# VH-VL binders against Beta-1,4-galactosyltransferase galt-1 (galt-1), part 39

Target 1, 206 residues: Beta-1,4-galactosyltransferase galt-1 (galt-1), of Caenorhabditis elegans (o16374r189to394)
Amino acid sequence: KMSICVPALFGNGYDAKRIVEFIELNTLQGIEKIYIYTNQKELDGSMKKTLKYYSDNHKITLIDYTLPFREDGVWYHGQLATVTDCLLRNTGITKYTFFNDFDEFFVPVIKSRTLFETISGLFEDPTIGSQRTALKYINAKIKSAPYSLKNIVSEKRIETRFTKCVVRPEMVFEQGIHHTSRVIQDNYKTVSHGGSLLRVYHYKDK
Key: E = the ipSAE of ESMFold2; O = the ipSAE of ESMFold2 at other seeds; V2 = 0.75 times the mean of E and O plus 0.25 times the DockQ between their complexes.

## First folded at step 23 (VH-VL; framework fv_spartalizumab)

Design f6 (from g6 with heavy chain D31E; at its last read DockQ between E and O 0.88; V2 from the best seeds 0.72)
Fold by ESMFold2, look of step 23:
Structure f6 (fold): chain C 206 residues (1-206), chain A 120 residues (1-120), chain B 113 residues (1-113)
Amino acid sequence: as target 1 above (206 residues)
Amino acid sequence: EVQLVQSGAEVKKPGESLRISCKGSGYSFDEYWMHWVRQATGQGLEWMGIIYPGDSYTNFDEKFKNRVTITADKSTSTAYMELSSLRSEDTAVYYCARHDYDTGFPLDYWGQGTTVTVSS
Amino acid sequence: EIVLTQSPATLSLSPGERATLSCKSSQSVLYRIQNENYLTWYQQKPGQAPRLLIYYADTRESGVPSRFSGSGSGTDFTFTISSLEAEDAATYYCQQYYDYPYTFGQGTKVEIK
């Protein structure tokens, strides 16, 4: 019913524990498949083993994507390619697909409701093809798992810089990393959600 | 600094309507939830409803069904609670209170309260 | 609707004693995904608005003395004043934020003998 597309996972400097937490928390929320795009050659041994474990258990689909990197950066072109590939993999397969990075979490505001129930409510209007809401950066030291507002040990700083999307993949023609660029028919809509029912957090661990 | 200032005390008759304002200052009004809570004399706290001014989402206790309206005006940083068809049991102190979901603080700032008396 | 039941209704103690207040929820207020209990404790003195003391069941608000603490999970919650002071005479309320309506308990009045 729900999937996540992680359009780029760069291998340098990443902690395997963060990937485990991302996969485990989202599985608990009812995410049934996570697509992760990375250059597997550049992963360290512990990260590679961790991702293989989850791939072998059918929790993730790991896609090897060689992304040429220069000091002047080429990241947005490579990410648009992986976003497009992931959209197409989910079209006709998944009801709702989230586009976010591995350290970003969509959560329901009303805690008695599941993520699926929350998303289903936001898409009750059958003409809605995507919902986007502001990404909230939590720039603080996190003392324990799981990621939550409770587990922060230092002064918390909240920043809002970008938006993140959840879509009905069959209704999207062109998807960006922060927005839906086009829907397949002109009577379908992209909606900005103000944050009353759905939020997305990025836990920036400094 | 953060302040919530409510409109003044009111005396009402049964069947009339009540409209209380709550002006927030010292913070980004549309990014914080606003709750409405009342308390009859010598009694406990009673949650009435909530608004998120950022997208105008509201929810309220069903016991006030068809009698309560909660709104917000972002341009004046003011929330409003309206209660219609007043009864003597609506006599209470009415509070607004702020909630920052993103920082994990529940009702951290409260208005001064608005005393409402409903009597014939 | 989640009903919060507080006990005792009134607690009369001497300064320096430990005060223990109970709040029981008719259903769990634990968000298991992130291990967060959506339960909050407030203090209210006569003629005043409530004051936030504890949120997430066990986290003290900034500026709240360390003698105040909260514990519990799911449906059973406890609020403790480890060494009661005269200024702690007040009514204490729990509130849940798990499901609408965001109900309060009926309160526990703490009196100093």
Scores: ipSAE 0.708, ipTM 0.872, lowest interface PAE 1.0, mean pLDDT 84
Fold by ESMFold2 at other seeds, look of step 23:
Structure f6 (fold): chain C 206 residues (1-206), chain A 120 residues (1-120), chain B 113 residues (1-113)
Amino acid sequence: as target 1 above (206 residues)
Amino acid sequence: EVQLVQSGAEVKKPGESLRISCKGSGYSFDEYWMHWVRQATGQGLEWMGIIYPGDSYTNFDEKFKNRVTITADKSTSTAYMELSSLRSEDTAVYYCARHDYDTGFPLDYWGQGTTVTVSS
Amino acid sequence: EIVLTQSPATLSLSPGERATLSCKSSQSVLYRIQNENYLTWYQQKPGQAPRLLIYYADTRESGVPSRFSGSGSGTDFTFTISSLEAEDAATYYCQQYYDYPYTFGQGTKVEIK
């Protein structure tokens, strides 16, 4: 059983098509529930309709939340609140919970294995509470859906900026956007995965 | 500018071991997968195994797993393939090849090949 | 283990002719989540390392002439040289990278008459 927490959907620069792609690709990967935190007053009409459609079909859970940010937009004062709320919603319910932005995709490296099989292997040691790996930004023109490495036209630009996490929600006390800050018991671990089995991508259409 | 330079040709006797190096330059060595592929004279390509130097993950074709060891030294940007208990059928050209998973270029750069002859 | 079967074993054609090579996989190499076929094509000339031509079944590597193309999905794949040139005499291999071991086909040798 897997879920995704999107701790903030902010700004009006996002196309409703991107959220459709996010939800559909992750559903195909076996994600059973996606929690999206957003200030619904700031959503345009097409985005609001799209999110309502998926909420009505029980694919997502929308949580209305006003998130402050600074003038340069680099930090959210309320991000710990949305992350913590989402963590608690999944504790005792979901086996693995991913924390990422709505346009970021965790994928298995070995394509014959499902995302669930890949994650289960990474958590085979029962003392592991979270796994994190580098987020890779792919700045390239996307020629068609679905978002993938194949559908990028020539001149792909790759950059790495941050890490993203998947956790066992019941083992985490404090979760950040880019790391697990604290597990619930001292014998539980937070580990960094070097990228051999699991990758996470952000597809930026240039 | 990306280069994979392999160690030189070797002549071996049955029962010995071989160790081939592959030094990568012109790229961030620990961000790319390294494959090992061999080819007997007049025959096709045979995949042997892989390493991700970033976390030392390895995988091997089952036919080699008891005889092959693949390692990487990030400080020297060098991958190694060792094959033990050599037989005459291990006579081949051995290649290393780079794989950039993130851009979809699975074996975009190849080493020059290392010719290994196993004979009595 | 995924077995790739190439046909024909040898193809002898004249310059300017169209070459059509087949690669059949014993299992699907299509990652349906993102619609990606994990199948590549390489060219190898005598005494040289293989050269990557096509990845994702149909995407040409940078610097590869447009006469080379790939198509197919799932289990059945085709590699085409639209108008043979003398330099295209080589052995062509398909490889899958969907599941370990990342097997190759046995090769198709293309000869120029």
Scores: ipSAE 0.717, ipTM 0.876, lowest interface PAE 1.0, mean pLDDT 85
ESMFold2 (binder alone), look of step 23: mean pLDDT 91; pTM 0.936
ESMFold2, fold request of step 24: ipSAE 0.684, 0.687, 0.665; ipTM 0.862, 0.861, 0.854
ESMFold2 (binder alone), fold request of step 24: mean pLDDT 91, 91, 91; pTM 0.935, 0.934, 0.935
ESMFold2 at other seeds, fold request of step 24: ipSAE 0.676, 0.688, 0.650; ipTM 0.855, 0.861, 0.844
ESMFold2, last read: ipSAE 0.662, 0.654, 0.661; ipTM 0.851, 0.845, 0.851
ESMFold2 (binder alone), last read: mean pLDDT 91, 91, 91; pTM 0.934, 0.935, 0.936
ESMFold2 at other seeds, last read: ipSAE 0.687, 0.673, 0.682; ipTM 0.861, 0.852, 0.863

